VH-VL binders against Uncharacterized protein y4mC. Designs and how they scored, part 1

Scores and structures below are computed, not measured.

Target 1, 209 residues: Uncharacterized protein y4mC, of Sinorhizobium fredii (p55562)
Amino acid sequence: EDLSSQQQWPGTPLSRVEALAVLQTLNANLLSNASATLTLDRWCEAHRLAPPGSKIVAKHVQGHDKPANVHIRKLLHVGPNEPIVYRHVRLACGDRILSEADNWYVPARLTAEMNEVLNTTDISFGRAVRSLNFTRTNLTARLLWSPLPEGWDMSAELPVSSSGPLIPPPFLLEHHAVLKLQDGTPFSAVVESYTNNVLDFPAPLLYPQ
Structure headers, positions and changes below count from the first letter of each chain, unless a header shows other numbers; Kabat numbers aren't used for antibody chains.
F, E and O are the ipSAE of ESMFold2-Fast, ESMFold2 and OpenDDE, as the mean of both directions, binder to target and target to binder. V2 is 0.75 times the mean of E and O plus 0.25 times the DockQ between their complexes.
[cut] stands for letters that were removed.
The coordinates of atoms that the task and the answers printed are left out; those that the model quotes come from them. Centres of patches stay.

## First folded at step 4 (VH-VL)

Design tg
Fold by OpenDDE, look of step 7:
Structure tg (fold): chain C 209 residues (1-209), chain A 124 residues (1-124), chain B 108 residues (1-108)
Amino acid sequence: as target 1 above (209 residues)
Amino acid sequence: QLQLQESGPGLVKPSETLSLTCTVSGGSISSRDYYWGWIRQPPGKGLEWIGSIYYSGDTYYNPSLKSRVTISVDTSKNQFSLKLSSVTAADTAVYYCARGSRYFDWLSYYFDYWGQGTLVTVSS
Amino acid sequence: SYVLTQPPSVSVAPGQTARITCGGNNIGDKSVHWYQQPPGQAPVVVVYDDSDRPSGIPERFSGSNSGNTATLTISRVEAGDEAVYYCQVWDSSSDHVVFGGGTKLTVL
């Protein structure tokens, strides 16, 4: 599972601080907006991760199914027999996969048109249901990889400069959230993992170094 | 078929550090769905969770052991490891590594694959 | 800390139904998992998410969870079912995996 070419960041203390700052900025943007898709659209454009005018598209992942369990049903306020659709996608900015998402949603709470495009196109979920003017309740947000150790801003010892680049793992952020209609009715649960491609741009040059 | 295998010394002296490695075969530890765990069982006693690690290095530890435990992962070797420092006789146990299956927002987390376990005895 | 309570032992005759309880505060709001551990072997999950069974586990094994008690039910008990059974939850309040004390099932 190659996530395409990666821009390398220097393995310096400064680059680690920069990486953390960038990640936390993305994290904050994702948490402050209802649609991850729109946030990633802006991120992609701002960091030139794809040609101008590019939009996030959802690449369906085949051969993988996660049926909604009793707890997801409770979370979505549906009974045992209410249909729930599982959708597994990778959100792409051009050739770069920026995130991977598991989405459980209640099709009966969407329009027929929304369900149709979700079933037949590579439209992202957030874009497909945009007209609902939904809200997002974030349940969990984790930084899966920290360029700096805990307590780096206090007494923790910082890593020394290395001759090699930073090597982030494939996924850097993970979010769990519930999407709700305007009346508060939940209609989707989503798990989002954001890839190291979100950092696939030249490391910022700060002077003096 | 996924398999987990514990390896390391079966005897550790008091005050030293217990070190074990779990080798995973038949599947990659680099997955979104799993936190890989260590569980121990003293002779004749119940199961005690030590900690779990994500392939990115994200960890959760048993609070009672947190100060002495370090779990690490090596994705290149498809392994994850346990270090338990300052061991005493109370740390004598069968140590299991296991794959932890995680569902949405930790609504469900259970261990679906286990190693056979390895006995570690703390003795002078 | 969150605590799970199991009876230390349960005895049943072959062909009968065994019920092993797991008590916990508002455990019905949690996902309960059950493990079977035969003597000298590693644990094996027999029920997960309250009532789901892994592939390969007989239908004789079932689970329920409500209120303050989760129950593992083993119908038509066989000699091979003799083992120690553990319930387990994830406690989100403390980010902790919690096991019950285990219940020894004896087949008479």
Scores: ipSAE 0.639, ipTM 0.869, lowest interface PAE 1.0, mean pLDDT 94
Fold by ESMFold2, look of step 7:
Structure tg (fold): chain C 209 residues (1-209), chain A 124 residues (1-124), chain B 108 residues (1-108)
Amino acid sequence: as target 1 above (209 residues)
Amino acid sequence: QLQLQESGPGLVKPSETLSLTCTVSGGSISSRDYYWGWIRQPPGKGLEWIGSIYYSGDTYYNPSLKSRVTISVDTSKNQFSLKLSSVTAADTAVYYCARGSRYFDWLSYYFDYWGQGTLVTVSS
Amino acid sequence: SYVLTQPPSVSVAPGQTARITCGGNNIGDKSVHWYQQPPGQAPVVVVYDDSDRPSGIPERFSGSNSGNTATLTISRVEAGDEAVYYCQVWDSSSDHVVFGGGTKLTVL
């Protein structure tokens, strides 16, 4: 059984406000940190998405390589002959897949040990290169689903309660970023797509004071 | 084999709404790698992008058509749809649905699979 | 909005090389895609990301993109290459797809 199917939020205006608030909290946490993997570690623990002490684990997607194109090479400040490695993983906490991540990285800008670990294990990219103390430049951040209509905070008509639960689509949030060494040298281009499993916990139960 | 098939009325009266559905077979519409697009071509003229939709419901529209167009997706039926309101004779065209393959940072977005197209004529 | 400009027609003898241009301001900073549309048929992509070919497209189709001009090159042109060719980009500043006006390739 997929554990994601066990947590359904009511289809009420209150639940939609709560979902938007929670989703934008995750979005802000991701945008304020250099490592999405480390942010997801904390999210998983805070929301009890897996047994205590669980860490984000990369699960590889086999046979669907996406080689670096000319625009990836421009983002990484490399010429046509510089080796680039592509790595596609699903990032999971326990059995819950929280995101899919694509990395195009320049092996020459990593240590030999980092490259060995990335080539031979399922370690997440952010954990493998954590000792670089890298920075992150966000290129785009897109909310793929909004629980409330545009203008909800001022004048828009809010949805009425529905007869069924709130049904988030499979992916809710997408980020494009470049990871840089401390001197500003780019070493990885990243696409990160976040699943609806990031909301797979009970809706807040709010009562009048 | 992935295939896209347009369906809907071939004749629409002026001022009414043009409605088309694209059925995707041999693949899933629920994919993070693809957007799903509508493109039209008036007889003897060039290609015009109408809009695209991600399976989550997120949309992008041609600014020239945005006030009249709605694109929607039904993942349970593996379909996406086009509604174009207040049509005139200028909306007579072959309408194509297509799979949009995208790449990093929206720098690369192209249509790698196309439907056969369906002619929609706007006339009384 | 961003505009792509193509010549309306190009004529070439069989066996020769056709070059179809796509003009745009700073188009070299964009990924350019090329479609072949034979008469009465749906378009098919022949080059994407400036110079990449889908599986099944012969090597005689090639592309380049620099400065303000992208070019589709078809070497050893055959009668079967007679079609309308469209260039296309995604314009990230306006978040929409832009097609060129199309170039009809005539093989004499």
Scores: ipSAE 0.069, ipTM 0.650, lowest interface PAE 6.8, mean pLDDT 87

## First folded at step 7 (VH-VL; from a19 with heavy chain L107A, light chain S31N D52E)

Design b4
Fold by OpenDDE, look of step 7:
Structure b4 (fold): chain C 209 residues (1-209), chain A 124 residues (1-124), chain B 108 residues (1-108)
Amino acid sequence: as target 1 above (209 residues)
Amino acid sequence: QLQLQESGPGLVKPSETLSLTCTVSGGSISSRDYYWGWIRQPPGKGLEWIGSIYYSGDTYYNPSLKSRVTISVDTSKNQFSLKLSSVTAADTAVYYCARGSRLFDWASYYFDYWGQGTLVTVSS
Amino acid sequence: SYVLTQPPSVSVAPGQTARITCGGNNIGDKNVHWYQQPPGQAPVVVVYDDSERPSGIPERFSGSNSGNTATLTISRVEAGDEAVYYCQVWDSSSDHVVFGGGTKLTVL
């Protein structure tokens, strides 16, 4: 599936620095908040990625079930026979998919109402379980794509300016995390991949054009 | 069905750069779920992981080889490549490319599809 | 660096059960994956995530992992099972794929 952004950034050194700064800002916001959904709500609004008042919705991806493995069961402190639900969604801001997520959760540790809305609606997981006041433990956070090479701030050779646009790949960030109840009990493991649509807004203009 | 095929010179001189390409067919390397790896095996010895790459260019390298290794990806060709610089006789091995599958975190990272391997001999 | 230790060789008669061990510090907290490599062929995963089997792998192959030892068990061993078997983990402290030294299984 084509996840390409419609808005193009210039292929200039300045634009690359701007892109890195923006991505790292998003990365920092995602890592400092328990709910990715709420972070993306704010991101969507701030960068006008959808009409005013728009909220993140979860588009269910059908097929390709991913049963929880032994590692996930260990992380969630459940035995081999405890039910775990796999939920695969794309989080949308208007017409833009901002992320794709794999979520394994223990339904017995949620309310009946939460399980019902998760099974029957396009509500995002973070929004569905918001009332739990859960915490997030981030296990892995990666920039899957960097506009600038490692060591660019030191002695690394920087890319030359090109006449073409900057072309990010479909996924730019990836996070792995465990969500926990207030008492510390884990109830969900999540893999989140954030798309290049997070940059689908005009490149910042730092100088008069 | 997914297939991986290694290609490149079977003979490399000492101090030169070993270059190999893995061509993937029956599936796209532009997938969310996989890191694509290189593993080598010296004659009569065990397996050694060289590195892995995501289709976006994100890489992990074996620390013992990191200074000499570059792995790259070409999504337009559905290929990923290995460069190993400053080779010596110790780099003589069968080189495999493989698909690395990962479900959650990296604890479940394993190689579920392998190429047939290609022998690269370092000799004058 | 994290190290996985395997016995160099294991021998079994046809129809018997082979057990190949993989030792590592607190390996029970990791996910262990096993590969079979027949002579002159590429490795094939036979067990992943301690005890899961890929489709096409016979039920004769099973895995367990606890404490400091992971074990690959091959029941009702056949001549075709003769191969070198490797265990593998991910070391999160160094972001490193680690293989064991391999165990040669000989079918007598």
Scores: ipSAE 0.856, ipTM 0.933, lowest interface PAE 0.6, mean pLDDT 95
Fold by ESMFold2, look of step 8:
Structure b4 (fold): chain C 209 residues (1-209), chain A 124 residues (1-124), chain B 108 residues (1-108)
Amino acid sequence: as target 1 above (209 residues)
Amino acid sequence: QLQLQESGPGLVKPSETLSLTCTVSGGSISSRDYYWGWIRQPPGKGLEWIGSIYYSGDTYYNPSLKSRVTISVDTSKNQFSLKLSSVTAADTAVYYCARGSRLFDWASYYFDYWGQGTLVTVSS
Amino acid sequence: SYVLTQPPSVSVAPGQTARITCGGNNIGDKNVHWYQQPPGQAPVVVVYDDSERPSGIPERFSGSNSGNTATLTISRVEAGDEAVYYCQVWDSSSDHVVFGGGTKLTVL
């Protein structure tokens, strides 16, 4: 049947170099921008993951709460009794889910209108609070999968070609950050996990002379 | 109910490779929320972390063991594995697999479910 | 590499309070997790993130962490609490898990 399918890259050293370069380009773009949603809008457009002009569509995922712990409360500068809300959103470009975002946020630090929109719609967190002109402090950024081994850029042995395609795992990149008001007050701790759909386009055509 | 079970040979000769598999039942290894760990305990001694793996293949290793350790995952079998090369008598220990819970970031990484452990003896 | 230091043993009479310490440079900036290991058994987490208790762990188990010392406190100690207790952190400078050496709690 007509199932969405991951574009297959060859299982070659060249494809692995291309995958790493593309993934690290996305990583750099995400790290240089406060808004993951805006970065993904551009990524979707640049790689034609949906019809031209498509924007990221969000879906609020409900049913499984992840309560804040002491560490999250320390990051948000709140005490044990301050209300914190967890919100899980999937960000998609057309039919392709590109990321999952988890936010633990302090409702008291948002406007009443922002809280109403977050409570009643599927809006992405970043869009709901955009008028705060928030800043982003990145805590970690990690490849959950590396197409090439450590030391590939030195003397390490490169992978041999395989008989099958390169098969990226479901999640490739993970970021942890704190969102802050303009005065530096933290209001949300966020985890952003990026799926293998970020590579769902044909491998770059690179032809040596 | 989540269960972790170590399996593999209980006796390994010096200079050979120790190989263990952890089978996860009552839950999925393919979860965004968990890194899966190997911890060992030599007889009469304390706990030593060997490494942890995400189901995508992302791994962290104890720096003191990194040159000899490979951890891998097989999501289709719901299991993850440990290989420790060039073993000596010092590698004799009870080996545990464990689920590592992480809420938000690594500061909150702790092992919330453990296997029962398997003794591996290194001797000729 | 980051080092956690625990006393090798602590003895306490039944009904009294046991305090097991875990020392580390600026450990108060880290989240400390505690495991109970009864003789011949696998460890079980009893406190995580300094002071949180997993479901099923009695309130008489509590934790604190400040400065250079984290402490596991067991109030109204029972004979069944006799075990080795380990503290654990994540060391972000080297990206690895560190365990303390363990403290054997003896209930007199």
Scores: ipSAE 0.473, ipTM 0.813, lowest interface PAE 3.1, mean pLDDT 90

## First folded at step 9 (VH-VL; from c6 with heavy chain S31N)

Design d5
Fold by ESMFold2, fold request of step 11:
Structure d5 (fold): chain C 209 residues (1-209), chain A 124 residues (1-124), chain B 108 residues (1-108)
Amino acid sequence: as target 1 above (209 residues)
Amino acid sequence: QLQLQESGPGLVKPSETLSLTCTVSGGSISNRDYYWGWIRQPPGKGLEWIGSIYYSGDTYYNPSLKSRVTISVDTSKNQFSLKLSSVTAADTAVYYCARGYRLFDWASYYFDYWGQGTLVTVSS
Amino acid sequence: SYVLTQPPSVSVAPGQTARITCGGNNIGDKNVHWYQQPPGQAPVVVVYDDSERPSGIPERFSGSNSGNTATLTISRVEAGDEAVYYCQVWDSSSDHVVFGGGTKLTVL
């Protein structure tokens, strides 16, 4: 589709503050939940990114493998010969892809039923393994784009208004995490990248103070 | 086939700004897997990383150069650029652009394709 | 900041094995990448993630990393292997790339 149909925010200092606040709200919600899919379900509903009642739909991306390296094996507490599977999933709300997730996981630490579902369907990883009651250890969380310069909150000047819209790049937020069983055993290393579609709603209408 | 080509003035006067552009051909700069890097090498000396940029604009800089360096990207031209301000003779070097591959996190970050390099001399 | 130490030179006869070391405190906890730079040319990666070889790099190039030392090993050295070799890591404490000082391999 034509990406020009995304909601456009004004290129003003206020819109940049609003964009940062909204991005950091999403960031905090994601970091506070073991499941990105559940967080995105709520985000989609709250921001009307699809018709009411819509849920996040996963799509398994085939055809490109990224084998685990030594560092991923260390994070997962496995040796060089332990099978690790790479799985790439896109999470969408209606027609809007909100994130790309890359999982490297240890099939031996999942049930046979979980592995069957992961191998044969588009299910998101978090939904497939939900019954493990897994925990998440967040390694990094980074804005790939900041609407405001470093130091904006104290001494940096806010950008002047422009006549053009705020143009978010394709990816805005990136998380790295390890998913663990209840006993602390790691079973998946995950990278989650969030698209500019997470802001595809009208800017909050606030007045300058 | 992927190719990286540095371009820009080969001679820069002291106190001015060094500006280089890396043009990527045979592949797209707009790729989730890569941060694009600038590395320099003074004549007869070793390699020094300057910084790396993602096509969304996210950047990392060498702390020793951070106050003088800006790296930018223009996805519509498949290019990324380096500006180094307030140059001195110590900034004379061959400047390389390179494609950096990052699997999972930064521990696995390495440069799998390099440009041919361009010599920039700071004098006068 | 993190320091990588390489010997400035290594000399080896053709057909023999060259070993180029890269020293660093707890470097075994890092992933080490190795670059070959022939005279007048750009570097090319010959080993990444300690021991992995890119496609097109001969099997006689190999790497290891443990403790405080990473090693690039070149077996059956040829005249064409004459180059400067650099090791590289990421320093997570300051978020930057660190290169070793380089080792000039001379083939006698």
Scores: ipSAE 0.598, ipTM 0.843, lowest interface PAE 2.2, mean pLDDT 90
Fold by OpenDDE, fold request of step 11:
Structure d5 (fold): chain C 209 residues (1-209), chain A 124 residues (1-124), chain B 108 residues (1-108)
Amino acid sequence: as target 1 above (209 residues)
Amino acid sequence: QLQLQESGPGLVKPSETLSLTCTVSGGSISNRDYYWGWIRQPPGKGLEWIGSIYYSGDTYYNPSLKSRVTISVDTSKNQFSLKLSSVTAADTAVYYCARGYRLFDWASYYFDYWGQGTLVTVSS
Amino acid sequence: SYVLTQPPSVSVAPGQTARITCGGNNIGDKNVHWYQQPPGQAPVVVVYDDSERPSGIPERFSGSNSGNTATLTISRVEAGDEAVYYCQVWDSSSDHVVFGGGTKLTVL
């Protein structure tokens, strides 16, 4: 990805702490809400990542199919022959891709209308199935990149201050989850990878940098 | 076609640090789908997982080796590396780097591409 | 720690069917992967996710997983199938890749 247009955070200890705090805030918000889409809507607005009124849209990624495996089928409580749809999208806030998601879902457990819009539009999955009032069970959540080393809050050796900016990798967070109907029936498994664009706003100025 | 190649010294003295590098060609390490692994095999014995790393630096280690192992990644060189400190004769093995594929969660995590392996002998 | 148990060796005549087992507590709830390692070569995955075959792997190779035992089945065994076979799982309780001890398949 082209990083030329991205905001740059200073490579200072303070900036690293700020980055960690921001990432963990996003992480907490994502884990405390059923819909990643709605969380990202709020994130985009709060950090002015797109023009006012912008909403998350799903850009379909063309490529190879990822068929559901036995583990996914077990999680979804379906047999080997039950149709499962794989949907690969990038969630965009304006021109910024904030996440990439692999979604396996059981179309038979959705409405015909939901299936139609999922197949024919750029609506995000969470928005498409919002009316289900679904719940989310998070299986794994990882901070893929940490601006500070483990144990930084104790006596770990910290990176030296650099005159250069922080250079986060393309993906910073990863979540694996199962979405369930109100009656507890699972209907989707999702892998979400959140990009460094979630930090594409001016670094907080707590102190002169 | 994806290829992995291990490189580093084939001889390490006891108490020193074993250092290996895996060079990946034909594909980018900076891929969302993969955790890149190190696996070793002592002569005449089975396979032992050492650890795996995501291109962002996220790592998983074998608990039995965690205190001595450091895996790192250099995306600019399309490489990832292994350091094993305080080596003994028990660390003599063929060391493989491999691409680990993960579909959902970790249940499906397996290694679909392997290097040819490099023998590292620990001897005085 | 989670342990996978394989028989040390299995012998089969050419054209016959070889079955290599991998035992583990409730292994049927896990995804089992199988690797073939010819002498002096690197391992190659032959079955993944219990029963899936990578491209290029003959249909003679199949896998099953239930209860406490996963099985790699090699039908119509050929001389070229002589190798050590390893099963592998992910242990979620310890975030650990676990290999079996390996099974030497000898083609008589």
Scores: ipSAE 0.903, ipTM 0.944, lowest interface PAE 0.5, mean pLDDT 95
Fold by ESMFold2, fold request of step 11:
Structure d5 (fold): chain C 209 residues (1-209), chain A 124 residues (1-124), chain B 108 residues (1-108)
Amino acid sequence: as target 1 above (209 residues)
Amino acid sequence: QLQLQESGPGLVKPSETLSLTCTVSGGSISNRDYYWGWIRQPPGKGLEWIGSIYYSGDTYYNPSLKSRVTISVDTSKNQFSLKLSSVTAADTAVYYCARGYRLFDWASYYFDYWGQGTLVTVSS
Amino acid sequence: SYVLTQPPSVSVAPGQTARITCGGNNIGDKNVHWYQQPPGQAPVVVVYDDSERPSGIPERFSGSNSGNTATLTISRVEAGDEAVYYCQVWDSSSDHVVFGGGTKLTVL
């Protein structure tokens, strides 16, 4: 087996508690900021997920559009004929894809310049519309995987150790939000999914003092 | 083309564990658009959702069955599975696996492809 | 727990319009999905998100949802439409899928 993979997150109860703490630290940082890209810049630097000075690189993914449905139109306060554009972006730190973002947005609520940039470049959605000084209403935030069982903090029973490493599945966090103009008008519904690459670094080495 | 195939024993004794596997072919279970579901139908009765699983392992269970149900996924085999413990005659049903599409959130969650179903009889 | 109520049966003559109701408290605030289950077969979705029709489902199938009632409408009913029809929602208060009890459509 790969020694680096085995060394990063052992299958011990301590490592599972550390993984949950680290993952929830990222979760809290993402929820407290309007920009996932800026949060991931800091995460990438703090955990050395790429060479020093690397910034998050966005990539617009095309070819498999997901048209808005009635529910998305209700969230955006638009009728059945209002144009809505779907945009799928991956955010990467070096070679590591850290997240995938799906936006359904109302082009009529953006400037012509913003729409041009969104249509012609790989820019992340939040970066493209930053000058709107938009607000974010978080609808849900969910761990798609937890290294500890539900209720672990309210019982004496902890998981048993294993000799194998902790292996996080491909996606760990999912956020749903609506982005709004300063006057409260919604203009984008977004799903943000975070990959296991957000934990691709060694578990913190904790020693009692 | 996408196909879902239920497999497992058609007869289970009372108090034992019912175990079924759904094999997905013509598509990948490792797809972020879908939660994969188990639904059952007792003879002559309606549909009952058992639970749904994401390929990461995230699961939702019917509250009435939660204490007896485990749904799991094996992405290396493109499969997801159902275990229902401590079965009784009331668990006799046709068991379906299905692909559940979730566009944005759970409000739009529906089952767009179903397996043909497999009858499981709980009997001595 | 959230309850969906459907009539047990509906009978309609060929060529007429069948309306199958799904009752629920504030169901108009939810997205309703409809399944057709012919005898001895697996269900198939015929309407989703209240009124959307999957590819391959005849335009004779339509849906609506407001207030406390969602309705599946089948116009120009044919003998091949005989089936049990189920409505379905997501109950966000307990995070689970709810099906209605099913409505048997008989074409006489």
Scores: ipSAE 0.558, ipTM 0.833, lowest interface PAE 2.4, mean pLDDT 90
Fold by OpenDDE, look of step 9:
Structure d5 (fold): chain C 209 residues (1-209), chain A 124 residues (1-124), chain B 108 residues (1-108)
Amino acid sequence: as target 1 above (209 residues)
Amino acid sequence: QLQLQESGPGLVKPSETLSLTCTVSGGSISNRDYYWGWIRQPPGKGLEWIGSIYYSGDTYYNPSLKSRVTISVDTSKNQFSLKLSSVTAADTAVYYCARGYRLFDWASYYFDYWGQGTLVTVSS
Amino acid sequence: SYVLTQPPSVSVAPGQTARITCGGNNIGDKNVHWYQQPPGQAPVVVVYDDSERPSGIPERFSGSNSGNTATLTISRVEAGDEAVYYCQVWDSSSDHVVFGGGTKLTVL
């Protein structure tokens, strides 16, 4: 599925710097907060990606399964026979999908109510388990798309073929994390991929044109 | 069924750049779960990982080869490519492209589909 | 750099059990994958995530991993099992795919 942005950014060196700055700002915000959902709420509002008052809505993607592997079980401190549930959601800001998330969680470490809403509704995982006051341990954080080449800050060599608009790939950021209860017990592993829709707003105008 | 096929010159002169392309069929290269890799094997020797690339262009390289390696991806053609510069006889090997499956945090990163491999000989 | 150590060769009679080891510092904390490479062919994954088998791989193939040693076990070895076997891990400290040196399994 093509998740290309409606709003195009120019392919100029300045716009590339702006795109990198914006992405790194989002990245920093996501990494500094336990809930990606809440961070995206703020992002959506700040960049007017949806009508005022809009909140992130989760859409449960059904029809496929990703069984937990031995690594996930190790991370969650569970044995081979402990039930682990896989859940796939898309987080939407209005009509824009801002992220997709794969979540593996230990239902036995959640309340019955939490399990019920996770099984029967499109609620985001972060919202569903918010009352746990959980902490987030980030394992990996990748900028999947770099508007500027490596070492751009030390070299004048920029992409020469930048005559057209920026064409970001469908996903720009990827985070892997473990969510933990207040006592430190892990209860969920999550993979979050953030779409190019996070940049679907007019490029910043820093200089008069 | 997924298929990977390596293509490119089988002979490269010393100091030149080795260039190979992997064409993927039977499935899209644009998938969140895969990092597409290059692995080589000198004659009579073991496997050596060269690097891997995500469909977005995100790359990981073998540190020993990083300075000479460039891996790129063309989603429109469902291909990814390898360039290895300043080759020597030590770069003579069978080169494999492979699909790397990664479920979570790289710990389970392994190659589940391989091309048949292509021999590249570095000789003057 | 992280290193995986395999014996260069293992010999076994048909019908017997072959064990191929892969040594690495605290390898038990990693997930080990195993590949079979018949002569003149590309490698094929036979065990992943220490002990999981892909579909199509016989139950004769099994894996274990603990401490400093991972082991690929091939029970009831057949002539067709003769190949070079490689272990592989991801080293998170260097973001590096690491292969073992390979073990040639000879069926006597």
Scores: ipSAE 0.601, ipTM 0.863, lowest interface PAE 1.0, mean pLDDT 94

